# VH-VL binders against q86iv5, part 27

Target 1, 237 residues: q86iv5
Amino acid sequence: LDSCSICVDFVGNSLNDLLNIILNSGVIGTCGDLCSAVPGGQIVDTVCDLLCDYVGVDEFIKLISDVDPDPIYICEKISVCKTNDNAAASLDLVQINPQNGTVGGTFTLSIAYTVTNTIATGQLAFNIIDPTGNAFGDAVLLVQQSPEQYTQQFQFQATPSEQESFPNGLYTVQALVCEGSCGSPHPNTYTLANGTTTFTISGADSSSMSGAGSFSGSSQSTQTGAASGSGSGFALF
Key: E = the ipSAE of ESMFold2; O = the ipSAE of ESMFold2 at other seeds; V2 = 0.75 times the mean of E and O plus 0.25 times the DockQ between their complexes.

## First folded at step 7 (VH-VL; framework fv_ciduvectamig_arm2)

Design e5 (at its last look DockQ between E and O 0.42; V2 from the best seeds 0.00; counts 0 for: pae O 6.8 > 2)
Fold by ESMFold2, look of step 7:
Structure e5 (fold): chain C 237 residues (1-237), chain A 122 residues (1-122), chain B 110 residues (1-110)
Amino acid sequence: as target 1 above (237 residues)
Amino acid sequence: QVQLQQSGPRLVRPSQTLSLTCAISGDSVSSTSAAWSWIRQSPSRGLEWLGRTYYRSSWYNDYAVSVKSRITVNPDTSRNQFTLQLNSVTPEDTALYYCAREGYKYDAFDIWGQGTLVTVSS
Amino acid sequence: QSALTQPASVSGSPGQSITISCTGTSSDVGYYKYVSWYQQHPDKAPKVLLYYVTNRPSGVSSRFSGSKSGNTASLTISGLQAEDQADYHCSSYTRSSTFVFGGGTKLTVL
């Protein structure tokens, strides 16, 4: 894995812990003071220390303490991730199958996009808006995506949970390709393309099914010798 | 439950390569919750960590500065083992060699092999 | 010589409490909390007693306790028993992604 992806992963997984350490410590004079308190074992603390020492502890604390901390933005500001203000892409396909499904069914969201000017550090993201207005989604990190055509798939099972009950009705899918974090107000951030599609869920009352709603994604890249990534969790924009 | 079993020659001639193996049972060399180390012990130097190999989406190595130019630690996933190669040995490399597991949850060497006494001499 | 400094030997009588020190630098003992202690009887492999300065693995007696201040870590053995006669080693993970050990301390139970 490249340094940019390692940075974004570390910041994304450790941001809350870092904020708590900063807020609850009286004096943080070195990167060692900060990083030795981060949970996750010695490998995580080593990554913390390398990133913190690269910019200096005072700047690192400032970036982490930003009112809208954003892992991609933070990693760009410490110069581990690159930016491209001229990044360009288009969305070729946003497709969900089946378009008419049932509670408990499996849905596959397929997104095809074409990069026309390199995406330095960005996201492919989506939101799904249920009939009541509740939204959930996911994103995958894009690093140094050269001009080429790419495909990405995300799959989920419509299993009701505390976070999403999967009510019957019309769902709207919103997909974005971005330089920087999709939806972020930070500098060097651009929505390069967007697209939508819809699907429906019909069938049994979703409130009788239990289970945590979660997303997992898989990806395919139409790119010579390159590998693409996948992610889990939720993305909102 | 987890056991480390060492093997390899007890006598190595100066300038040759010392090669030892550590077979793992009850765990996987590819475990993302572990790292696999070689440590040696001698009266003059005590315990000395030499290096490790571990898997986190790819294979990584870390080596002690004192041996970095001469050491290689390799995993073997098909045999569930890892090896030490130490090139250009001298009599100062005479020691009791251990393999050890570094457990992620413990952040320490929680499982050790039985030890292999290696003598470097003519 | 060893990267971490321990006393070469210590002794105590049964029932006493003893403490073994381990002094390193701001790049190892003083940097991370990845300090561990090992007990080694003759002709046996070391056995971990403490990790993360203070934590005991399951099966390790509560008579073994640890602390750290600055660049110095300490192992304390309370209620000393004859079976505690052994060598004791400290270890620290370093800022350079390596491990270092102390020179070891021979504990004699009188």
Scores: ipSAE 0.085, ipTM 0.599, lowest interface PAE 6.4, mean pLDDT 86
Fold by ESMFold2 at other seeds, look of step 7:
Structure e5 (fold): chain C 237 residues (1-237), chain A 122 residues (1-122), chain B 110 residues (1-110)
Amino acid sequence: as target 1 above (237 residues)
Amino acid sequence: QVQLQQSGPRLVRPSQTLSLTCAISGDSVSSTSAAWSWIRQSPSRGLEWLGRTYYRSSWYNDYAVSVKSRITVNPDTSRNQFTLQLNSVTPEDTALYYCAREGYKYDAFDIWGQGTLVTVSS
Amino acid sequence: QSALTQPASVSGSPGQSITISCTGTSSDVGYYKYVSWYQQHPDKAPKVLLYYVTNRPSGVSSRFSGSKSGNTASLTISGLQAEDQADYHCSSYTRSSTFVFGGGTKLTVL
């Protein structure tokens, strides 16, 4: 939709490819040299060139090569995404259904939050912590979220995988609203609100299955029905 | 198996809006492996790319500089089609209009519609 | 008036090879490798012959080949046949997220 979202999506999806190209190439003299090697075709290469040309190839490589590269921070550093050190929000609801479920079942996490001072570039993120302390989660990007009330839903299936077996017991859900990347040590990053809820999984363990790790999410400016969207990846905080 | 079927008026008056539709079969307008373009052809200018729409987590548009102030290209996911609107037309907009698919694999116009000849005159 | 420069016409005899040039700038032909070529017979829509400078879609004869050097791309047609008589267009993707076309080249098979 906008330059900030385009930047964050590009860097987030291409960061590993960019780092690999930078580390394995001898000399990268132009943005074209770097960006032509990024997989994804002409549209991805064009976004790469726009961002790289905006700051210059040397500065772009430096930002990608940082010890803890962060897509939101990178896009803020090059001034494509705005920051607001005075952003403010509260969490109105963190709710999961069903509160008592089974392995293989589908859970819906509902989060309502109120922005009281614009979130310039941030995240709505969650972690789910299993009974043994193992965590998984996801986040969605928030860009120029004006003061008002928002609702977001996420779904997941409790399908066992190598990453998460979904043992029986009590699970803790942690939700965060942040300016910047939630949990990041970078400048201009703030946890604005947090909330928790719990749920349980009971029943017999099933055989190992693939397919865990996808999440669906949605956002809207007014608390009302019919919200949808998709997000994926780990929430690192 | 992918086909593009065009529809729209053949005569438009100067200063009005030219509106064309391209229906897609065998593919989806929201395919992340494609982009959807309008291209026109006239004796004075040959082939001229006008603009495109495509979906990558959100909907995006790119437009040729020459028409950027007057053009809109919109997807319609419910009907699996995309449209061209060109405002404030002049006789110089008289051309044979094509819709075309840009395949991700080719990064080129690999599927074309049948063409619609549009005349702009009073 | 076209953004890319092509010769207006070329001709050749059956069995010969011919080359059609397409010259742009460092912001289009000279920047990316997204150069494509199209064949257009009278009253027909263009048909892609080459993409990514050199690559042929399935069903396109190996008699069609392409190259690029600097700001100039070339289409070569070897073993000319009567059915090759058509208009040929080059296109390039630009740094500005647009496409540009050449003015077209009419090939006459003598």
Scores: ipSAE 0.035, ipTM 0.548, lowest interface PAE 6.8, mean pLDDT 85
ESMFold2 (binder alone), look of step 7: mean pLDDT 92; pTM 0.950

Design e6 (at its last look DockQ between E and O 0.82; V2 from the best seeds 0.00; counts 0 for: pae O 4.0 > 2)
Fold by ESMFold2 at other seeds, look of step 8:
Order: structure tokens, then sequence, then C-alpha cells
Structure e6 (fold): chain C 237 residues (1-237), chain A 122 residues (1-122), chain B 110 residues (1-110)
């Protein structure tokens, strides 16, 4: 497992706690003082210490305190993740199946893309916009994606929850391939390709129920290379 | 030696605003290693943290959910003090009010004011 | 009611050890290690005994010790003395950048 992925995962899960600790504690003189307070167990503490010691505690605090919550950008600034301003890719397929489904049904989003110049640290991301404008989605971290053809599938069940009721109507899927975090205004961030498709949901009216959904995914390469990772639950861009 | 000296009224009518002041000696309200809180105590509720103000490159406030729509905690750097303003008080706000410094890096109140008993009644 | 649960009272004889519990949730006591304990004598302001679960400020007796497991923190007072008769409060910093207190425990030295 590569250091860039470890950094992005750690920052994504711990940024709010790090900010909370920094603001509450005032003076923090060592990485140990900061990192021992981060919840998540011994592995999280070890990753925190390694990243903090790599740049020094004062620089680490500065980066966390003075940036918006963009884990990829932070990890690029501490030089654990690389950038490529010339990254290039195209979207070959954005397809949702079934195109007409029902509440409670399972939908599979298939994305195929071709990298033509290495994506150093970026994302394959999607949003699904319901008929009322509410959006939900996910993203996969892309690290050192060499020129190659890639596929990724995402599945979700249209089970109503507090986050998304799945009303009847037309849904829009937006997919992006990016260098950096998709939608971020930070330097070294580019939308490399985008695509759109639609699907519909029809069926009996159902009341929302409590809960949160998750996405699962798999990836394949046609010859060499692969893309994989887990999203942050709901990703919006 | 750091000391906190409280002042303010002991009786407030319902629906009015409770205002208390905490004067700081031996430290600065703008210290980047401290935070400044108001805490109240009653026999039925015990100690209850209300809110704080502190400086970390800019001024911050945090407030307890139960009072956040009615509370303001403000620093006054020229007088080296901080204030509590609690709007729309009811008899349920009757308590012994303390100001306190959070001066340890792990969230502890190491210096307390003398306390001010505030009664809300007509 | 208070956000953290403490026993209303505890008693012990001089020289005995006693433990006071403080139970919260995974969003406060169980989340960070920001748990502190305060001693309060009648008509006095609270005085900090422990911070960061186990740390004693300068001048606090080593008879006071602390621990935490899951959502429960504990204060242990060994070698009880008459002057330990007081109220004891626990506090936790929360995931939401607030502080919560226990309801307090009255310690009686018999």
Amino acid sequence: as target 1 above (237 residues)
Amino acid sequence: QVQLQQSGPRLVRPSQTLSLTCAISGDSVSSTSAAWSWIRQSPSRGLEWLGRTYYRSKWYNDYAESVKSRITVNPDTSRNQFTLQLNSVTPEDTALYYCAREGYKYGAFDIWGQGTLVTVSS
Amino acid sequence: QSALTQPASVSGSPGQSITISCTGTSSDVGYYKYVSWYQQHPDKAPKVLLYYVTNRPSGVSSRFSGSKSGNTASLTISGLQAEDQADYHCSSYTRSSTFVFGGGTKLTVL
C-alpha cells in the first residue's frame, strides 16, 4: 500500500479531529502531542506521526489550519502525493443499468476511461442528481495511473433514507476523471474528462426511512494497470 | 499569578439579558495558549459548560447546544476581560456562574473565578 | 439531567481507596482523551485534579489517579483523608468542540 493513498485516507478521516485538537489545545510542541490525541487507534497514531514528522509539526499544523478540507491537496503540499499538470484522460463509457428502474432496485454504473498521460494523484468521481436537485455520489482515488484503459463499476440500491428518498422521475449521472480532487479550486487540479447519462425511477410512493447507503465497486484493466479504492460515502463536486 | 475576578448583577428579571464580566490579571485574554469559558452550577443540573472565546490566529467561539441561540461570549482586549451575555432568561437560568481559563493543552479548567450567584425572578 | 453519569455519593473510611465513575458516550468520554476531574469543597470553586485522563497538575497528590475504558472514566483516591471530603466532577471535551460535565459525586469520609 503506497504512501500517497495512506496519506489521503488518513487526512480524509482525521482532518476535522486534527483541527479540533489544534484549536482546543493551543500550544502543540511535538508531533507526539498532536498525534496521540487523534482517535482511531495505534495505526492512525503511527500514520499521523510519520506524516507530521516528515514535514515538522509547525508546517503540519499550518497546512491543516490554513487549507480547506481537500485531502489530496494537503497530501500534495506535504509532498507525499505527486502532481502532473499534463495529465490526460478521456471517458469511453458512462452507462447506467437499468435505465428504467424502481424504488428499491439495484443500479449499476459502469465507467470506462483511457489515460493518455499519467494521472499522478486524482479521482474517478460521480454524482447522481435526483429530480429535486439533491445529489449523492462517490469517488475512487487514482494514484500513478499509467497510460492504459480502465473500467470501474459502482452499484447502489435505491433504498430510501434520510440522505436520499429516491423520488420518481429523471436522474442525471455526472462522471468525472480528474487530476487532483474533482471540483477543487486548488492548484494542480484539472478536470480531464467528463460524461453524463440519465436513468429513471418509477414505482409506488414510499416514505423516507433512516439510514445511510454505501457504494461498492470493482475495477479491471483490459491488459495492464488497475484502479481501485473506497469512497467517502457521499461525494459531491 | 493568574486570577479571574467576576462582576455583574445578582438579580435579573425573566425575558431580560444576563450580563457578566470576568477580568483577567496575570494573563492575556488574547493568549494563544488559553481559552476563556463560562460555566454555571445549580443543585439540579450540577456544572454546565455554556461557551468560550479564544484567539488562534483569529477569534473563535464555541457554545453549548442548549444555549447557543441565546448566548454570546466576547473578549475585550483593551480591558483584558471577557463577558457573558445570555438573552431571554427564565427562572431555569438561576445558577452560580463561574468564568474559567482552559490553560492545559488537554482541555482542563485550571483557573476559576470566585462565582456569581444570579437569580432570575420577578 | 447532566450529560455524564456519576454516582450521586460515595463513602469510605480513612486510609481506604475509593473509585468514582464517569460514564458518557462515544462522542465524548469515548472519543478523545480529554477527560478531566475537579474537586470542589463547600462554597469554593472547583479545583482541577486530573487532565488528559491520568495527568496531575503540579501540587496535586499522587493519591489521585485516573483511568478510562470505553465510554467510562474513573477517578481513584487512595489513602483517603478527611480533607478529601468534597464534591467531585468529571468533564469531557466532545467531538463537537464543546465540554460536558458529570452531575457530581459527593464523597463522604467516615
Scores: ipSAE 0.455, ipTM 0.767, lowest interface PAE 2.4, mean pLDDT 87
Fold by ESMFold2, look of step 14:
Structure e6 (fold): chain C 237 residues (1-237), chain A 122 residues (1-122), chain B 110 residues (1-110)
Amino acid sequence: as target 1 above (237 residues)
Amino acid sequence: QVQLQQSGPRLVRPSQTLSLTCAISGDSVSSTSAAWSWIRQSPSRGLEWLGRTYYRSKWYNDYAESVKSRITVNPDTSRNQFTLQLNSVTPEDTALYYCAREGYKYGAFDIWGQGTLVTVSS
Amino acid sequence: QSALTQPASVSGSPGQSITISCTGTSSDVGYYKYVSWYQQHPDKAPKVLLYYVTNRPSGVSSRFSGSKSGNTASLTISGLQAEDQADYHCSSYTRSSTFVFGGGTKLTVL
């Protein structure tokens, strides 16, 4: 539990609210004026006050209002997260299991990578591109990752939702290791390595189910493969 | 002392554009501490916020979803005014129209114009 | 169909306290603290009574107070007076950068 991770989590969850508050309120004189209006309770207000007071309210507002929605970049500009322009890594494995699955099934994406020069603040990210070209994905924050070998797993259920219907066909997985936010044009941001794999989905015909079938046990929330996950929404890059 | 003075026609034909003007005295339409709204009132729907314009390093607009496709709110810095344009009006747009300033940093309309009753009829 | 729900009317006797409710959703009243109240006498423009749930502008009597719990905001008028007879409107700023109003409440002082 480090200050960089706390900053990125706060900004990622609160950026749109901060912008809405700044625009509606006009001139804001103190961090308390801004941060007390952010929904989420006392813990969110406290983190907001700490980050805002660290750089001063005028600089904090400037960073929030003049930067696109990139929590890592904002936290780097605040100097709570560090950068390394010489970060380096390679991808050792990008594997999805099962290779052939069904709608409603659970898929596990395994990524192994080797850091060869410290990743100061970056991401391990993936996109999954469905047969129609629609993409969804997720990412995890990487903070001060020293040279070493790492493994990360992501899991999702192929449950149809308004964000992704999971049509039958071939899916492409893209994985990235980045310094900074993957796909971002901001300074100090680099794609360090990338890799791909594929999998297939079959069996999405509700007429074959006993009784009346439904493609979702919950089409709007807690299912993996919806537009949710730590650090990001649908497609990250 | 800030005052808002409204002007514009009281009668508009269906399918035409409703245009209203709000003149500002005692404040600037480009004030970074204010925003400038149009609000209407009818017996059937009560008060209804329509949209606003405001300056925060650049000009912004926000519009109510119900009128978003038909509304424009514009500042006029040379005359210190802001305008409402509502296209393709129907009798449902008959209402008492107010302009208002959002003058508190926490979102409230502290100054209101006198109101303009607009009837949409042939 | 106003976005916020207020009772259509309320009445009270001089000296009494009355409360007017304003119920919205988690996207408006329940989201930010940008809730405001307006008094409107016949043939007059609305006048702000409260903003940011509880704040009174200069010149507004301390008999007017406000609160919020969940998706419901409340205006309380203590020591009811004849001149309080008017329409009362609530408003909320939304997470979508818009404002919504309640349907209004007609207060009758008996």
Scores: ipSAE 0.573, ipTM 0.842, lowest interface PAE 1.8, mean pLDDT 87
ESMFold2, look of step 7: ipSAE 0.480; ipTM 0.781
ESMFold2 (binder alone), look of step 7: mean pLDDT 93; pTM 0.954
ESMFold2 at other seeds, look of step 7: ipSAE 0.309; ipTM 0.654
ESMFold2, look of step 8: ipSAE 0.447; ipTM 0.759
ESMFold2 (binder alone), look of step 8: mean pLDDT 93; pTM 0.951
ESMFold2, look of step 9: ipSAE 0.431; ipTM 0.751
ESMFold2 (binder alone), look of step 9: mean pLDDT 93; pTM 0.953
ESMFold2 at other seeds, look of step 9: ipSAE 0.452; ipTM 0.751
ESMFold2, look of step 10: ipSAE 0.376; ipTM 0.707
ESMFold2 (binder alone), look of step 10: mean pLDDT 93; pTM 0.952
ESMFold2 at other seeds, look of step 10: ipSAE 0.424; ipTM 0.750
ESMFold2, look of step 11: ipSAE 0.440; ipTM 0.733
ESMFold2 (binder alone), look of step 11: mean pLDDT 92; pTM 0.951
ESMFold2 at other seeds, look of step 11: ipSAE 0.382; ipTM 0.724
ESMFold2, fold request of step 12: ipSAE 0.374, 0.406, 0.424; ipTM 0.735, 0.737, 0.753
ESMFold2 (binder alone), fold request of step 12: mean pLDDT 93, 93, 93; pTM 0.955, 0.953, 0.954
ESMFold2 at other seeds, fold request of step 12: ipSAE 0.006, 0.441, 0.331; ipTM 0.525, 0.764, 0.684
ESMFold2, look of step 12: ipSAE 0.297; ipTM 0.668
ESMFold2 (binder alone), look of step 12: mean pLDDT 93; pTM 0.953
ESMFold2 at other seeds, look of step 12: ipSAE 0.440; ipTM 0.759
ESMFold2 (binder alone), look of step 14: mean pLDDT 93; pTM 0.953
ESMFold2 at other seeds, look of step 14: ipSAE 0.270; ipTM 0.648

## First folded at step 8 (VH-VL; framework fv_ciduvectamig_arm2)

Design f1 (at its last fold request DockQ between E and O 0.83; V2 from the best seeds 0.00; counts 0 for: pae O 2.7 > 2)
Fold by ESMFold2 at other seeds, look of step 9:
Structure f1 (fold): chain C 237 residues (1-237), chain A 122 residues (1-122), chain B 110 residues (1-110)
Amino acid sequence: as target 1 above (237 residues)
Amino acid sequence: QVQLQQSGPRLVRPSQTLSLTCAISGDSVSSTSAAWSWIRQSPSRGLEWLGRTYYRSKWYNDYAESVKSRITVNPDTSRNQFTLQLNSVTPEDTALYYCAREGSKYGAFDIWGQGTLVTVSS
Amino acid sequence: QSALTQPASVSGSPGQSITISCTGTSSDVGYYKYVSWYQQHPDKAPKVLLYYVTNRPSGVSSRFSGSKSGNTASLTISGLQAEDQADYHCSSYTRSSTFVFGGGTKLTVL
């Protein structure tokens, strides 16, 4: 809806393609030369052209070619996403339900946080670490989150797949609220709050695997405000 | 005016390394607007891209998955050339080998060498 | 064997138009617009006819044109001439930073 969210979504979805095009072509003289090559149709090309023309093709290529490209950081350097070095928040609740479940069961992660100084562009992120150390997670983009109380829920079904088998044992949940990309070394990036909880999976699904373990999430703001975002993205750090 | 001249042996024994050289005139191997590829052709497979080397603030390589474990493509800036090394060859590597330039303006192989027929047999 | 599928042969009479197809996947022909076509006469190196799906290098006849829809690219040769008898190859840059070629099409001018 807003230019910051559009920029972060575009860069996040197109970063690898942009870099691939830049490396393959070498010298790129105009935004049109770069952006017309990006897959995804007319809307993607239009967003690419607008963002690229906003800073100029040379600066845009420099930001994309960074050793550790970061969509939030790139959009901050383009100046379509704002920063706040004084952003502040606390985590009020990190809760997983059920705390003791089964393979194939549905788990709901509930996170409540309070913003005490505006988060200009940041993330609410979590990782779930299985008993063997394999991790999966998600993040929600936070744009201009005013001082208010917010809630967010994520759900997943513990259906075994080749990506995550959901072994029996103790799982650790880590949640973070950040200005900037959580875990990033880039300037204007801060971990504002963190929290953990755990849950267990016990029991077996009769030696069966569906191969369809997937993650789904939902976003919900508190009654005192609305959070921008959706149940998408990966936040493995 | 850009021309590619190939050289190298035409007979290689199985398990040995195939080495070919491509000399560049009218352009530079370190040109930031070009990339330098090896492509081979056989009657049964047609054209097959093998790999490339190119300079974009540093040297990069990309290799076809089918040969990735055996191939090396190296630039030589002092001689203005680039080389193919293909290790552990088998008779299946018998082919007509081309070097080619990928030009930035075309995004395609716009200049080709003359071709070198390499036979892998005893 | 080849990553891209072309008909093995096509034929046409002088003055006619023919079209050669090149079918790949959403990871190559269907992904970027880096699709190119090459003409190869016997015992000669390939020569680029089209790049970026539709663009002709200087010196290539306007009788050669190209298009792409979905995962299929097409080369059209209008006003066939005897000298057009050759092999024709398509190529695509992939999302994995590699190139793939079609198996080639032998054009016979009757």
Scores: ipSAE 0.453, ipTM 0.753, lowest interface PAE 2.3, mean pLDDT 87
Fold by ESMFold2, fold request of step 12:
Structure f1 (fold): chain C 237 residues (1-237), chain A 122 residues (1-122), chain B 110 residues (1-110)
Amino acid sequence: as target 1 above (237 residues)
Amino acid sequence: QVQLQQSGPRLVRPSQTLSLTCAISGDSVSSTSAAWSWIRQSPSRGLEWLGRTYYRSKWYNDYAESVKSRITVNPDTSRNQFTLQLNSVTPEDTALYYCAREGSKYGAFDIWGQGTLVTVSS
Amino acid sequence: QSALTQPASVSGSPGQSITISCTGTSSDVGYYKYVSWYQQHPDKAPKVLLYYVTNRPSGVSSRFSGSKSGNTASLTISGLQAEDQADYHCSSYTRSSTFVFGGGTKLTVL
């Protein structure tokens, strides 16, 4: 793992806790005072100390306390992640299989994209919008994604849950390739490409409330190079 | 020395609003190294934190889930005070109410007011 | 019913050590290190004994010590004295930016 990915992972997992600690304490004079309070054990404390000491505690607190804090943006301002204002990409394919499925069924989202100017730190993100307008999705971190064609597949099972009931009807898939965090207003952030597709669900099954909101992502190159990164949770634009 | 002095009514009717004031001396309600809480105590529940107000770069509030729909804690910078407003009270809100300062960084209530016994009764 | 569980009462003889437990969840005692202990004599406001699990404010006797393991924090009072007879409360900051208290423990010095 590279420093950028470590930073984004740490900030993404600890941002709420960092905010809570900063607000509760008021005055934080050292990185040690801040980082020792972060839950997650010695490894998390060490990463926190390294990142905080690198930029200085006052600047670290300011970046985390930003009105719209964003892990990628924070790591770019710390200079652990690079930016490229000239990043460029296109979406070659956004495909969902099966296009007509059932509740409880497994759907595979395939995304192919071509990078034409390096994505320094960005995301491949998608949302799935159900017939009622409710959305769920995910994003994958892209670090130093060189010019090349890439493919990624994501799978989910349409198992009803408290987060998504999977009603019958038409679903819309939106996919984005971004420099920076997709949808973010921060500097050095660009939507490079977007695409959509649709699928339908028929024959709803309400026999189980077990959730399916997790996505397993994989990446492979059709040339040299590969996307790296991992994301969790739902990505919403 | 930092001191907290409470004031407010001791009897409130059901469905009315309980209002208490905490005057601060020796510190500022806008201190970035403190937060200002209301805590109550009853024989049936012991100590119960209700909510707080504090200034960091703007004013913030946090409220206990059990009272979140009915509570407001406000600073008054001109009088160097903070207030509790608890709407729609019931006899279950009968308690000894404290204001307290949360000292810098470590989540401890280091200065307490004298307490105000509030009875909610018809 | 309080959010944190403490024994309702404990007792000990002068000179002995006693320990009061405070059990919460992974969202409070088990989450941050913001655990504090308060001593309260009858008709008095609580007074802080410990904060940040183990730290004593100036003027608090070294006979008071604290620890935490998992979701349980502990207050230990060594060398019990008659004036230690009081109620003891634990408190924790939560991941939801709130505070919770234990139900309190009445310490009787025999």
Scores: ipSAE 0.453, ipTM 0.769, lowest interface PAE 2.5, mean pLDDT 87
ESMFold2, look of step 8: ipSAE 0.441; ipTM 0.763
ESMFold2 (binder alone), look of step 8: mean pLDDT 92; pTM 0.948
ESMFold2 at other seeds, look of step 8: ipSAE 0.445; ipTM 0.759
ESMFold2, look of step 9: ipSAE 0.397; ipTM 0.730
ESMFold2 (binder alone), look of step 9: mean pLDDT 92; pTM 0.951
ESMFold2, fold request of step 12: ipSAE 0.007, 0.440; ipTM 0.523, 0.770
ESMFold2 (binder alone), fold request of step 12: mean pLDDT 93, 93, 93; pTM 0.953, 0.953, 0.954
ESMFold2 at other seeds, fold request of step 12: ipSAE 0.434, 0.398, 0.426; ipTM 0.758, 0.735, 0.753

